# VHH binders against Death domain-containing protein 1 (DTHD1), part 11

Target 1, 86 residues: Death domain-containing protein 1 (DTHD1), of Homo sapiens (Human) (q6zmt9r679to764)
Amino acid sequence: DNLLHWLAEELSEENAESLSSTLPLRRSTIQLIKLKNPDDLTEQIHEFLCFWKKSLPTFTDKLRLLARHLRKIGRSDLAEELKFKW
Below, E stands for the ipSAE of ESMFold2; O stands for the ipSAE of OpenDDE; V2 stands for 0.75 times the mean of E and O plus 0.25 times the DockQ between their complexes.

## First folded at step 5 (VHH; framework vhh_vobarilizumab_d1)

Design k33 (at its last look DockQ between E and O 0.91; V2 from the best seeds 0.00; counts 0 for: pae E 5.2 > 2)
Fold by ESMFold2-Fast, scan of step 5:
Structure k33 (fold): chain B 86 residues (1-86), chain A 122 residues (1-122)
Amino acid sequence: as target 1 above (86 residues)
Amino acid sequence: EVQLVESGGGLVQPGGSLRLSCAASGFTFSSYDMAWYRQAPGKGRELVAGIYSGGDTSYADSVKGRFTISRDNAKNTLYLQMNSLRPEDTAVYYCARGPDTEWYTGEAFDIWGQGTLVTVSS
C-alpha cells in the first residue's frame, strides 16, 4: 500500500535496524527479507511492514500500533504524520 | 530431539545439476522458515536460499536463477535444486531451521545438520 511505501522512503538505515528489532518478526523472516533485497533499504523496510501487517488480526487498529512502533524507534515525527495520512 | 539430515551431495562437472534433500524430524516442519547455507573451504557460512513457512522464497544474488528451494511438508523434507553449477559453488551445504517465535533474539537460523559436500570440478 501507498502508506507503507511512503514510510519505507522516510526511514533511514538506522531506523530500519531499530524497526526490524521492535516489530514482532521472526529473526529468520528478517534475514530472508534482507537476502532478497540486499541493496534496497526501502524494499526491506516495506517488506518488514507488510509481514508485520499480515501477522495481525483483521480487527486490529493497525495504524495506532504502527504509530507506537515509530515512537519507540525515535520517529515521533512520522507517528504524528500518520494522523494526516490515514 | 530436533534433527536435520542432508543428502544428495557429490562430484559434478561445471554446468551440471544436483538436487539436495534435508530430512527434518523432531518438530512441526510446516511451521518454520527453512534455509540452505553453504561453506566453502577456508570461508565463513553463506546463506544461499530460504523458504518461509508460507512457501515464498528468497535467494542470494550469487545463486538466483540457478538454484530453486522447495519444501514438502507432508514428507518433512526441504530440497535445493542446483542447476548450471560453477566451480565457486563447491562447498559443504547445510540445511537450517529458523526460530519458533518472534521474541527469540538469537541467530536467524541456528539449528542445522551436519552438511553434505558438493564439489564442482572438471
Scores: ipSAE 0.676, ipTM 0.894, lowest interface PAE 0.8, mean pLDDT 89
Fold by ESMFold2, look of step 6:
Structure k33 (fold): chain B 86 residues (1-86), chain A 122 residues (1-122)
Amino acid sequence: as target 1 above (86 residues)
Amino acid sequence: EVQLVESGGGLVQPGGSLRLSCAASGFTFSSYDMAWYRQAPGKGRELVAGIYSGGDTSYADSVKGRFTISRDNAKNTLYLQMNSLRPEDTAVYYCARGPDTEWYTGEAFDIWGQGTLVTVSS
């Protein structure tokens, strides 16, 4: 998913840490993603987002939830831009 | 009672191979991420390899290409095939199970076996 990869490229290390704290991901999944890509923060974030997206029911408004999380971590600019890329 | 029991450790010469096994009981094995950790004397535990519940794998750079993690869900068993062993691989190896929920805030892996000693020396 190019959209999630774009978002992963736009996030800083601090943003990624904040986001991983709010996403409902298994701690084991997070650890294994970091093991796979230890020096590639963008790929870590991309996989976090992909696992999060897959964990949600298909009826869930994933765009709205993702935008909400982005606003919570101080990236309202990305939340707005997400609308135009969706 | 949830249990993980490691076996297959031993003394081996550099360049040799060992296959570690972890027999799991007391839970639905196929539903969990599983991993192998190791702890060398005087060091902290190090994540070596992991396998997601869906079967995908991840490896530490230090073992990539030499170690293979696998699982047999029918036998409730986790494996670590260790090839081209080096003295630096000497450690107690632990089988570990991840938590069953996304809301767990504790350790990434919360159930551990007793460990099996692997010694790589001439």
Scores: ipSAE 0.141, ipTM 0.617, lowest interface PAE 5.2, mean pLDDT 81
Fold by OpenDDE, look of step 6:
Structure k33 (fold): chain B 86 residues (1-86), chain A 122 residues (1-122)
Amino acid sequence: as target 1 above (86 residues)
Amino acid sequence: EVQLVESGGGLVQPGGSLRLSCAASGFTFSSYDMAWYRQAPGKGRELVAGIYSGGDTSYADSVKGRFTISRDNAKNTLYLQMNSLRPEDTAVYYCARGPDTEWYTGEAFDIWGQGTLVTVSS
């Protein structure tokens, strides 16, 4: 997912920690993602996002939900840009 | 009662192979992420390999290409195939279960077996 990868590149380590705490992911999932990519924050975030997206029902507005999470962690700038790129 | 029971450990020469098993009971096995940890003498416990409920896998760099984690949901069993074993792989290996919910705030893996000893020595 190119869009999610772009977003992953724009998020700081602090943002990543905040985001991972807000996304509905199992802690075991997060640990396994980190195990796979111990030194690549961008890939960790990308996989977080991909896993989250995959877990959502098809009828959900994924863009709206993601934008909400971004605003919640203080990255409203990315939320607006994401809407533009979507 | 939730239970994990490891087996398959033993003494093996360097370059040898072992296959560990973890028998799970008391819960819906297929719904959980599972993992193998190990603890070498005098060292802390480390995550070695994990497998999602969906079947995807992750490995520590130290075991990539040598170890394979897998699961048989029909048998409620987790496996760790260990090839090309090295002396530094000597440890007690533990089977572990993750949470069933996305909002669990405890440990990433919080249910453990008693462990099985793997000794790699000439």
Scores: ipSAE 0.861, ipTM 0.955, lowest interface PAE 0.5, mean pLDDT 95
ESMFold2 (binder alone), look of step 6: mean pLDDT 81; pTM 0.809

Design k34
Fold by ESMFold2-Fast, scan of step 5:
Structure k34 (fold): chain B 86 residues (1-86), chain A 123 residues (1-123)
Amino acid sequence: as target 1 above (86 residues)
Amino acid sequence: EVQLVESGGGLVQPGGSLRLSCAASGFTFSSYDMAWYRQAPGKGRELVAGIYSGGDTSYADSVKGRFTISRDNAKNTLYLQMNSLRPEDTAVYYCARGPDTEWYTGDEAFDIWGQGTLVTVSS
């Protein structure tokens, strides 16, 4: 997903740490993603977001949940921008 | 009574191959991410290969192209096929299971470990 890749490019290392703790992902999944992409922060974050999205039921309002996660990590600016790119 | 039991370790010459097995019991094996770690004498443990519950795999750069991780969910068994072995692959190899929920608040990415199996690569 190109949109999730755009988000990954906008997030800093500090944001990545916060996001990985607030997104409902297993610690093992996060560690295996990092193992696969040890020096590529953008790809790590992109795979975090892709695994999160795949874990959600079909009926879920994914945009609303993603915006909420972005606000929780202090990126309300990205949450607002997201509603125009979704 | 979750258990992981490794087997298949031994002595092998450089360039040789070994296949490690990990027999899992006490949990729904197919629902968990699984991994192989190793620890050489005097060093910390290193994550070398992992397999997601969905079957996709990840490898450390040090073993990529030489090691293959796989799982047999019907047999509750995890495997590590090790080819083109090098002296630096000498270590105790551990099978490990990821946590059973995203609610897990511990610091460890893999929290259940087997006893380990020794692999020695020398000529």
Scores: ipSAE 0.513, ipTM 0.824, lowest interface PAE 1.5, mean pLDDT 86

Design k35
Fold by ESMFold2-Fast, scan of step 5:
Structure k35 (fold): chain B 86 residues (1-86), chain A 123 residues (1-123)
Amino acid sequence: as target 1 above (86 residues)
Amino acid sequence: EVQLVESGGGLVQPGGSLRLSCAASGFTFSSYDMAWYRQAPGKGRELVAGIYSGGDTSYADSVKGRFTISRDNAKNTLYLQMNSLRPEDTAVYYCARGPDTEWYGSDEAFDIWGQGTLVTVSS
């Protein structure tokens, strides 16, 4: 997903830690993603977002939930920009 | 009672192969992420391979292309096929289970461990 990859590129190391604690992902899933991509923070974040998105029911308002997660980690700027890229 | 029991370790020469097994009981095996860790003398535990509940796999760079993790949900068994073994692969290998899906639970990545099985790679 081009959009989730763009978002991963915008998020920093500090945002990655906040995001992984905010997204409802199993701790084991997070650890296995980090194992797969130990030196690629962007790919780690991208896979966190992809796993999160795949875990949601089909009729979930994914844009609204993603925007809420971004605001919770202090990236309301990205949440607002997301409306133009979704 | 949740339990993991490893087997298959042994002595093998460099370049050889071994297949480790982990028998799981006391939980719905198919619902959990599973992993293999190893611990060499004087070192901490190293995560070497994992398999998601959905079947996708993940490997440490040190074992990519040589080790293959797999699961048989009907038999409640986790496997690690180890090929092209090297002296530096010598360690006690542990089977581990990920936590329940509830986010407010344990912060540990893997919360249940087996007793371990020794793999020695030496001439």
Scores: ipSAE 0.554, ipTM 0.832, lowest interface PAE 1.2, mean pLDDT 86

Design k36
Fold by ESMFold2-Fast, scan of step 5:
Structure k36 (fold): chain B 86 residues (1-86), chain A 122 residues (1-122)
Amino acid sequence: as target 1 above (86 residues)
Amino acid sequence: EVQLVESGGGLVQPGGSLRLSCAASGFTFSSYDMAWYRQAPGKGRELVAGIYSGGDTSYADSVKGRFTISRDNAKNTLYLQMNSLRPEDTAVYYCARGPDTEYWGSEAFDIWGQGTLVTVSS
């Protein structure tokens, strides 16, 4: 929870849009999260990450999958830090 | 055949209450995110309340504390309880369904009802 909140704080608006487009979330879920607080990007990103994590099977390597998404959006620095905080 | 049918709209005085219903058919209602949108005269559609397939809810700041969205999966029905109504709540209210849980696409809420008119006036 703390980890995903830290990550949300480190992502820029451009990073957030790229990340939300690569995470396999339903668009209705994205709309409802944005409806909760449309002016708080950090909270929006945090909820995107929480919903994505909850959608994965129990035995999924969530850390590795999240790191791949971060690398795809050009945030290899965060992917590297993630390895030590997870 | 997938269908959403809204009801419960009407004329009410400021400070009054209304309960809207949306009867769903033709799909597994419990598997979908559902929402209420509204459209006031001369304006675009506004998302006012939503309920996830898991039961959690979201509200626009303009209605938070006054409106309550709920669902009855056994009856395939979505509800919107509207309290402390204001003239600015006057709009056609639409029920909408999110995409199937197995579908990952770019589409937002994709199945819409015909709407029900709510008029708040003295």
Scores: ipSAE 0.034, ipTM 0.583, lowest interface PAE 7.1, mean pLDDT 83

Design k37
Fold by ESMFold2-Fast, scan of step 5:
Structure k37 (fold): chain B 86 residues (1-86), chain A 122 residues (1-122)
Amino acid sequence: as target 1 above (86 residues)
Amino acid sequence: EVQLVESGGGLVQPGGSLRLSCAASGFTFSSYDMAWYRQAPGKGRELVAGIYSGGDTSYADSVKGRFTISRDNAKNTLYLQMNSLRPEDTAVYYCARGPDEWYTGSEAFDIWGQGTLVTVSS
């Protein structure tokens, strides 16, 4: 969605590497996303987040989990801002 | 034992079409991302198309709009429909399965079949 795209724009290349290692995504999934978007880091990150979101059960507290992932990669600032954009 | 067996390769003229098939066995086919790689003489393997376990697809820019990847989970078969073939598409085409492993900093499809040769020549 729009929110996940905003978040993707805020994340650096270093954040992307940390996030892709923290989110429960298969190696093959990451490689196919990179194949589709080889020169677009923002779109790569956006697709990582979209696949992660799709993998979760419907009644999962997605905001809470996303905030936790952001804190784990050292982006507590984005986790706090997320509360106001969700 | 995981097995992937490709078929459908052959000689075709520029502008022609071919459909490749890959018969999979030894694993729950529907649960895995699948892909087609190719390797031209003297070059490394290149990922050209993939299909997620959920059915969405991804293509390399060089084949986008010309190739279509699809799967038939009931038959444990992966397909690659190749249209508007070009001489630069000449390669051995490999069917590949993604590992059942979370991302650890190494993106990979690491199980391949033996390959099927596609030659595009006049």
Scores: ipSAE 0.263, ipTM 0.696, lowest interface PAE 2.9, mean pLDDT 84

Design k38
Fold by ESMFold2-Fast, scan of step 5:
Structure k38 (fold): chain B 86 residues (1-86), chain A 122 residues (1-122)
Amino acid sequence: as target 1 above (86 residues)
Amino acid sequence: EVQLVESGGGLVQPGGSLRLSCAASGFTFSSYDMAWYRQAPGKGRELVAGIYSGGDTSYADSVKGRFTISRDNAKNTLYLQMNSLRPEDTAVYYCARGPDTEWYSSEAFDIWGQGTLVTVSS
């Protein structure tokens, strides 16, 4: 989960809200992650990504899906970088 | 008929303890994230503590280290153990359930109980 932590560090406050709306996570789960880490956006994003990854079926192409989510929130630059770090 | 029924509220002196219970019925309790909210007179609702369906917990900074949330899936019951109570903890406490639908529900917690009053006063 070093890669997901790197990604969380690269994402901004604007990206955090967009990502939490785009990732297929329960709204209650998102709220509890925010409660646990109220002023630590990096840790919020990291936990969003970890819960998202954990929720996916074993045979899912996780890199492809993550890249799509990044493009949806306007971070196609990070989607391209992900190819070299995944 | 989804129902949440809170109990255990009362009057307690500063530094005292109370244990709140929430009896859930009408849904598969073990599958839902659950939470405790509170509302003081003239204030909005505040999320106090939550517990994921998987058992991990989350707390507001104002109660961390003093309150403990837990669940008993066999009894369909949610608990809140409140220690070292302060006058500012005075509020109606509500049990809440996460949404039926996953990611596209607009509300974080959409089913609420009627609440139980906690008064911390000397």
Scores: ipSAE 0.460, ipTM 0.801, lowest interface PAE 1.7, mean pLDDT 85

Design k39 (at its last look DockQ between E and O 0.88; V2 from the best seeds 0.00; counts 0 for: pae E 6.0 > 2)
Fold by ESMFold2, look of step 6:
Structure k39 (fold): chain B 86 residues (1-86), chain A 123 residues (1-123)
Amino acid sequence: as target 1 above (86 residues)
Amino acid sequence: EVQLVESGGGLVQPGGSLRLSCAASGFTFSSYDMAWYRQAPGKGRELVAGIYSGGDTSYADSVKGRFTISRDNAKNTLYLQMNSLRPEDTAVYYCARGPTEWYTGSDEAFDIWGQGTLVTVSS
């Protein structure tokens, strides 16, 4: 929650689109999140991350997988920060 | 075999209420995100409200506080309670089903649609 909100604040619109394309989120889920928060990119990203987190079995797998996705979208700096903030 | 059938539309005075229903068949209703769209004369379709398979809801700003989306998974039915209706709510309202495929960019959010039910708000 705390960690995902920090991450949402750090990401840009381009990072958000790249992240939504790499995370396993339904097409309808993405659209409904955008409907809920049309002018608040940080909250959109936060919701993307929260829905993704709820779809996974364990927290430690979640950290490792999130770091992998961040590296894939070009944010290795944030991937390294995850271990520090964990 | 997959069908969505809307009902409950009609003519109503400004400030009035209507409840729309959408009967779903041919698929596991509880597994899908569902939504209501509307299309006013001469305009494109507008997403009005959505409900996730898990029950959370989402609304367009223009209807928040006035419309309530809900689902009854036991009856395979989606609802839209519309209160405090305004002339600008006049439209054909469509029930829509969200596919379960992942978003990969530029994908359509909803893939199956009903035939629509007309709501007219006029004095």
Scores: ipSAE 0.241, ipTM 0.678, lowest interface PAE 3.8, mean pLDDT 82
Fold by ESMFold2-Fast, scan of step 5:
Structure k39 (fold): chain B 86 residues (1-86), chain A 123 residues (1-123)
Amino acid sequence: as target 1 above (86 residues)
Amino acid sequence: EVQLVESGGGLVQPGGSLRLSCAASGFTFSSYDMAWYRQAPGKGRELVAGIYSGGDTSYADSVKGRFTISRDNAKNTLYLQMNSLRPEDTAVYYCARGPTEWYTGSDEAFDIWGQGTLVTVSS
């Protein structure tokens, strides 16, 4: 997903841990993503977001939920930008 | 009661191959992420390979291209195919199950049970 990859590139290392703790992902899932991409923070965040998106029901307002997660970790700027790129 | 029983270890020459098996019982195997850890004498435990409940896999850089993790949900069994073995692969190998708890910042992601299976790579 190009959009989620763009978002991952915009997120800092400081935001990565907060995001991974905010998204409802299993401890093992996070660890396996980190194992696969040990020094590639952008790819780690991208895979966190992809796993999160796949876990949601078809009719879920994914944009609204993602914007909420971004605001929770202090990235309201990215939440607003998503409205134009979703 | 959750039980994981490893087998398939042994002595092999450098460049050789071994296939490890892990028989799981006491839980719904297909619903869990599974992994293989190893521990060399006098060293800490190292996560080397994992497989998601959905079937996708992840590997440590030290084993990429040489080891293949797989699962058979019908048999409740986890496998590790080890090729091109090196002396530094010598370790006790442990099968591990990933807990269902969501990530909250903890580095501990897998539960380990059993005595493991010893793999010795030497000439």
Scores: ipSAE 0.621, ipTM 0.855, lowest interface PAE 1.1, mean pLDDT 88
Fold by OpenDDE, look of step 6:
Structure k39 (fold): chain B 86 residues (1-86), chain A 123 residues (1-123)
Amino acid sequence: as target 1 above (86 residues)
Amino acid sequence: EVQLVESGGGLVQPGGSLRLSCAASGFTFSSYDMAWYRQAPGKGRELVAGIYSGGDTSYADSVKGRFTISRDNAKNTLYLQMNSLRPEDTAVYYCARGPTEWYTGSDEAFDIWGQGTLVTVSS
């Protein structure tokens, strides 16, 4: 997912921690993602975003939800950019 | 009662192979992420391999290409195939279950553990 990869590149480590705490992902999932990519924050973020997206029902407004999470962590700038790129 | 029971540990020469098993009971096995941890003498516990409920896998760099984690949901059993074993692989190996809740108020990624099985790699 190119869009999610772009987003992953724009998020800081602090943002990633905040985002991972707000997304409905199992803690075990996060740990296994980190195990796979211990030194690549961008890939960690990309993978948990992809995992999250995949876990949502097909009828879900994924853009709206993701934008909401981005605003919650103080990245309203990315939320607006995401809507533009979507 | 939720329970995990490891088996298959033992003494093996360097370059040898072992297959560990973890029998799960008391919960819907297929719904959970599972993992293998190990603890070497005098060292802390480390995550070795994990498998999602969906079947995808992750490995520590130290065991990539040598170890394979797998699951048989019909048998409620987790496996760890260990090939090309090295002396540094000597440890007690633990089976662990990750809770299904995305937030539990705890930082623990895995909260149910077996008693462990000893693997000794020595010439």
Scores: ipSAE 0.837, ipTM 0.941, lowest interface PAE 0.5, mean pLDDT 94
ESMFold2 (binder alone), look of step 6: mean pLDDT 81; pTM 0.816
ESMFold2, look of step 8: ipSAE 0.093; ipTM 0.569
ESMFold2 (binder alone), look of step 8: mean pLDDT 82; pTM 0.820
OpenDDE, look of step 8: ipSAE 0.835; ipTM 0.941

Design k40
Fold by ESMFold2-Fast, scan of step 5:
Structure k40 (fold): chain B 86 residues (1-86), chain A 122 residues (1-122)
Amino acid sequence: as target 1 above (86 residues)
Amino acid sequence: EVQLVESGGGLVQPGGSLRLSCAASGFTFSSYDMAWYRQAPGKGRELVAGIYSGGDTSYADSVKGRFTISRDNAKNTLYLQMNSLRPEDTAVYYCARGPDYETWSGDAFDIWGQGTLVTVSS
């Protein structure tokens, strides 16, 4: 949970918009997260990541999938750093 | 196929309480995020409260601490408990359903009920 919070602090508003459109989350879930945290971008991103993580099977290679999403939104630097913090 | 039917609206004095219900049919209720929107005269629809399929809740700042959203999956019913009502809460309240996980298109909540009128006045 702490790791995902660190990641949320590193992502920009542009990154958040890209991530919310590429993560396999229901549009309603994204809207409710934004409703809960209207002025807290870091908490919005953190909850996007937490909901995404919860949606995955227990034995999924979550690190690999998260790194892939980060590369899709143009944050390959964070994808590489993630390997050392996971 | 999908139906959402609201009830429980009415006239109430400022400071009073009302409980709204939404009876859902035609889909697997427990699998969907659900929400309550409202529309005051001359305004657009405002999302005031939502509940995730998993049961966690979210509220607009304007109603946080006064309104409580809940669901009964066994009864396919969504509720909105409204306490400490104010004249500015006067609106038509709508029950809404989120999209299927796989749709990836349309509005965040795009299936709506007919609405129920709540009037808060002295």
Scores: ipSAE 0.451, ipTM 0.803, lowest interface PAE 1.9, mean pLDDT 86

Design k41
Fold by ESMFold2-Fast, scan of step 5:
Structure k41 (fold): chain B 86 residues (1-86), chain A 122 residues (1-122)
Amino acid sequence: as target 1 above (86 residues)
Amino acid sequence: EVQLVESGGGLVQPGGSLRLSCAASGFTFSSYDMAWYRQAPGKGRELVAGIYSGGDTSYADSVKGRFTISRDNAKNTLYLQMNSLRPEDTAVYYCARGPDTEWLSGDAFDIWGQGTLVTVSS
């Protein structure tokens, strides 16, 4: 929860666009999140991550998947830091 | 056949209320994000309210606190309760469905109804 919020604060606007295209989220879900938080990029990213997490099965290795998404968008630095926070 | 049919529009005085309904058929209604858009004469379409498949809601700042979106999955029906209506709410209101099972699609909402006219005037 707090970890996802920390991540949202570390991600830039360019990272947000990359994440929204990489995370398996419906375009309608992305549009509704943006409608709710039109000028709050940090909250948009935080809600993208929360919806993604809620979509996964209970026993999924969420940390491993999140680290892979971070590497894919060019944030291997955050993926490495995430390993030590979890 | 996927179909969305809106109803409930009409003429109402400023400060009045209306409840719009959207009857959905031809798909598993409960699995989709749904939304209400509106289009005033000579304007582009505007997303005013949406409801996720899980039930959470989102609203445009222009309607926040006045409009309430809800769904009845057992009846395959989407609703928009409109309170404290203003002349600037005058528009054709459209029910819309999010994309099928594809995460990456061309449109955020890809299936539309025919619309229902709401006129707010004295």
Scores: ipSAE 0.425, ipTM 0.789, lowest interface PAE 1.8, mean pLDDT 85

Design k42
Fold by ESMFold2-Fast, scan of step 5:
Structure k42 (fold): chain B 86 residues (1-86), chain A 127 residues (1-127)
Amino acid sequence: as target 1 above (86 residues)
Amino acid sequence: EVQLVESGGGLVQPGGSLRLSCAASGFTFSSYDMAWYRQAPGKGRELVAGIYSGGDTSYADSVKGRFTISRDNAKNTLYLQMNSLRPEDTAVYYCARGPDTEYWSLTGEYSDAFDIWGQGTLVTVSS
């Protein structure tokens, strides 16, 4: 997803680490993402977000949840921009 | 009781092929990420290939293009097709299951990313 790739480009390593505490994903999934993209942090974050999105029930307000997580890590600016781009 | 049983290892010449199998039982196989690790003599364990519960795959650069991981959820079996084998592929190969833990750290490192391992199967590639 182009939107999630844009978001991955905007997140710092610190943001990604903070976000990890609020978005549940299996350690095995993260390890396989890192295996596939060993020196590409942006692509790692992008695939992490894609897997998180796919893990949610079909009838889930994904935008609302993602915006909430972004606000929790102190990136309300990205949460607001995400609403516009979604 | 989670069980993983590997088979298919053996002695092959460089350029040869082998197919490894891992029979899984005691858990809902289709719900877990699965992986193949290897450990060469005198070296640590290396993650070489993995397959997500959804079917997408990931490979270490050392095996990309030569190895193919696949799964058969109806048979609860994981496979590793190994082509164009090299002497440096000589190792004990282990089948592994992902953990039940949900939380992650993208910037962290995990030695326990796959927490259930089988007994392993020996692959020897020699001329």
Scores: ipSAE 0.431, ipTM 0.783, lowest interface PAE 1.8, mean pLDDT 85

Design k43
Fold by ESMFold2-Fast, scan of step 5:
Structure k43 (fold): chain B 86 residues (1-86), chain A 126 residues (1-126)
Amino acid sequence: as target 1 above (86 residues)
Amino acid sequence: EVQLVESGGGLVQPGGSLRLSCAASGFTFSSYDMAWYRQAPGKGRELVAGIYSGGDTSYADSVKGRFTISRDNAKNTLYLQMNSLRPEDTAVYYCARGPDTETWSLTGSDEAFDIWGQGTLVTVSS
């Protein structure tokens, strides 16, 4: 998923930590993602986003929810970019 | 009520194989991420392999290509197939279950897996 990988490249470590308060993922899932991708923060964030996306119901407006989470962490600029990347 | 019971450990020569099993009870096994940890004498616990509730797997670099983690949700059992065993694989192996909480952080503390079995000893020696 190009879109989620682009987003992972744009997010700082601080942004990713802020997402933990709004974007639900299990601690065990995070630990296994880190095991697979040691010392690669961008790939860790990318896989966090992929797991979150897969956790959502089939008919959920996933891009709208993602934009909402980005706004909550103060990245409204990235939320607006999503309009063009789909 | 949540229980994890490991079995299958033993003495094996370098290059040999062992299959570990973990019998789970007291929870909906298929809904949880599961993992295998190990602890060598005098060292802390090390995460070596994990399997997501959805079936995808993750491995530590030290065991990748040699160990295979798998699960049988119908039997509530977690497995670790260990091939090409080395003396440095000697450790007590523990089965672990992920937490009910959806709180996460990038630190990935040890409490990422909240329920542990009692362990099974694997000794790789001539």
Scores: ipSAE 0.498, ipTM 0.803, lowest interface PAE 1.4, mean pLDDT 85

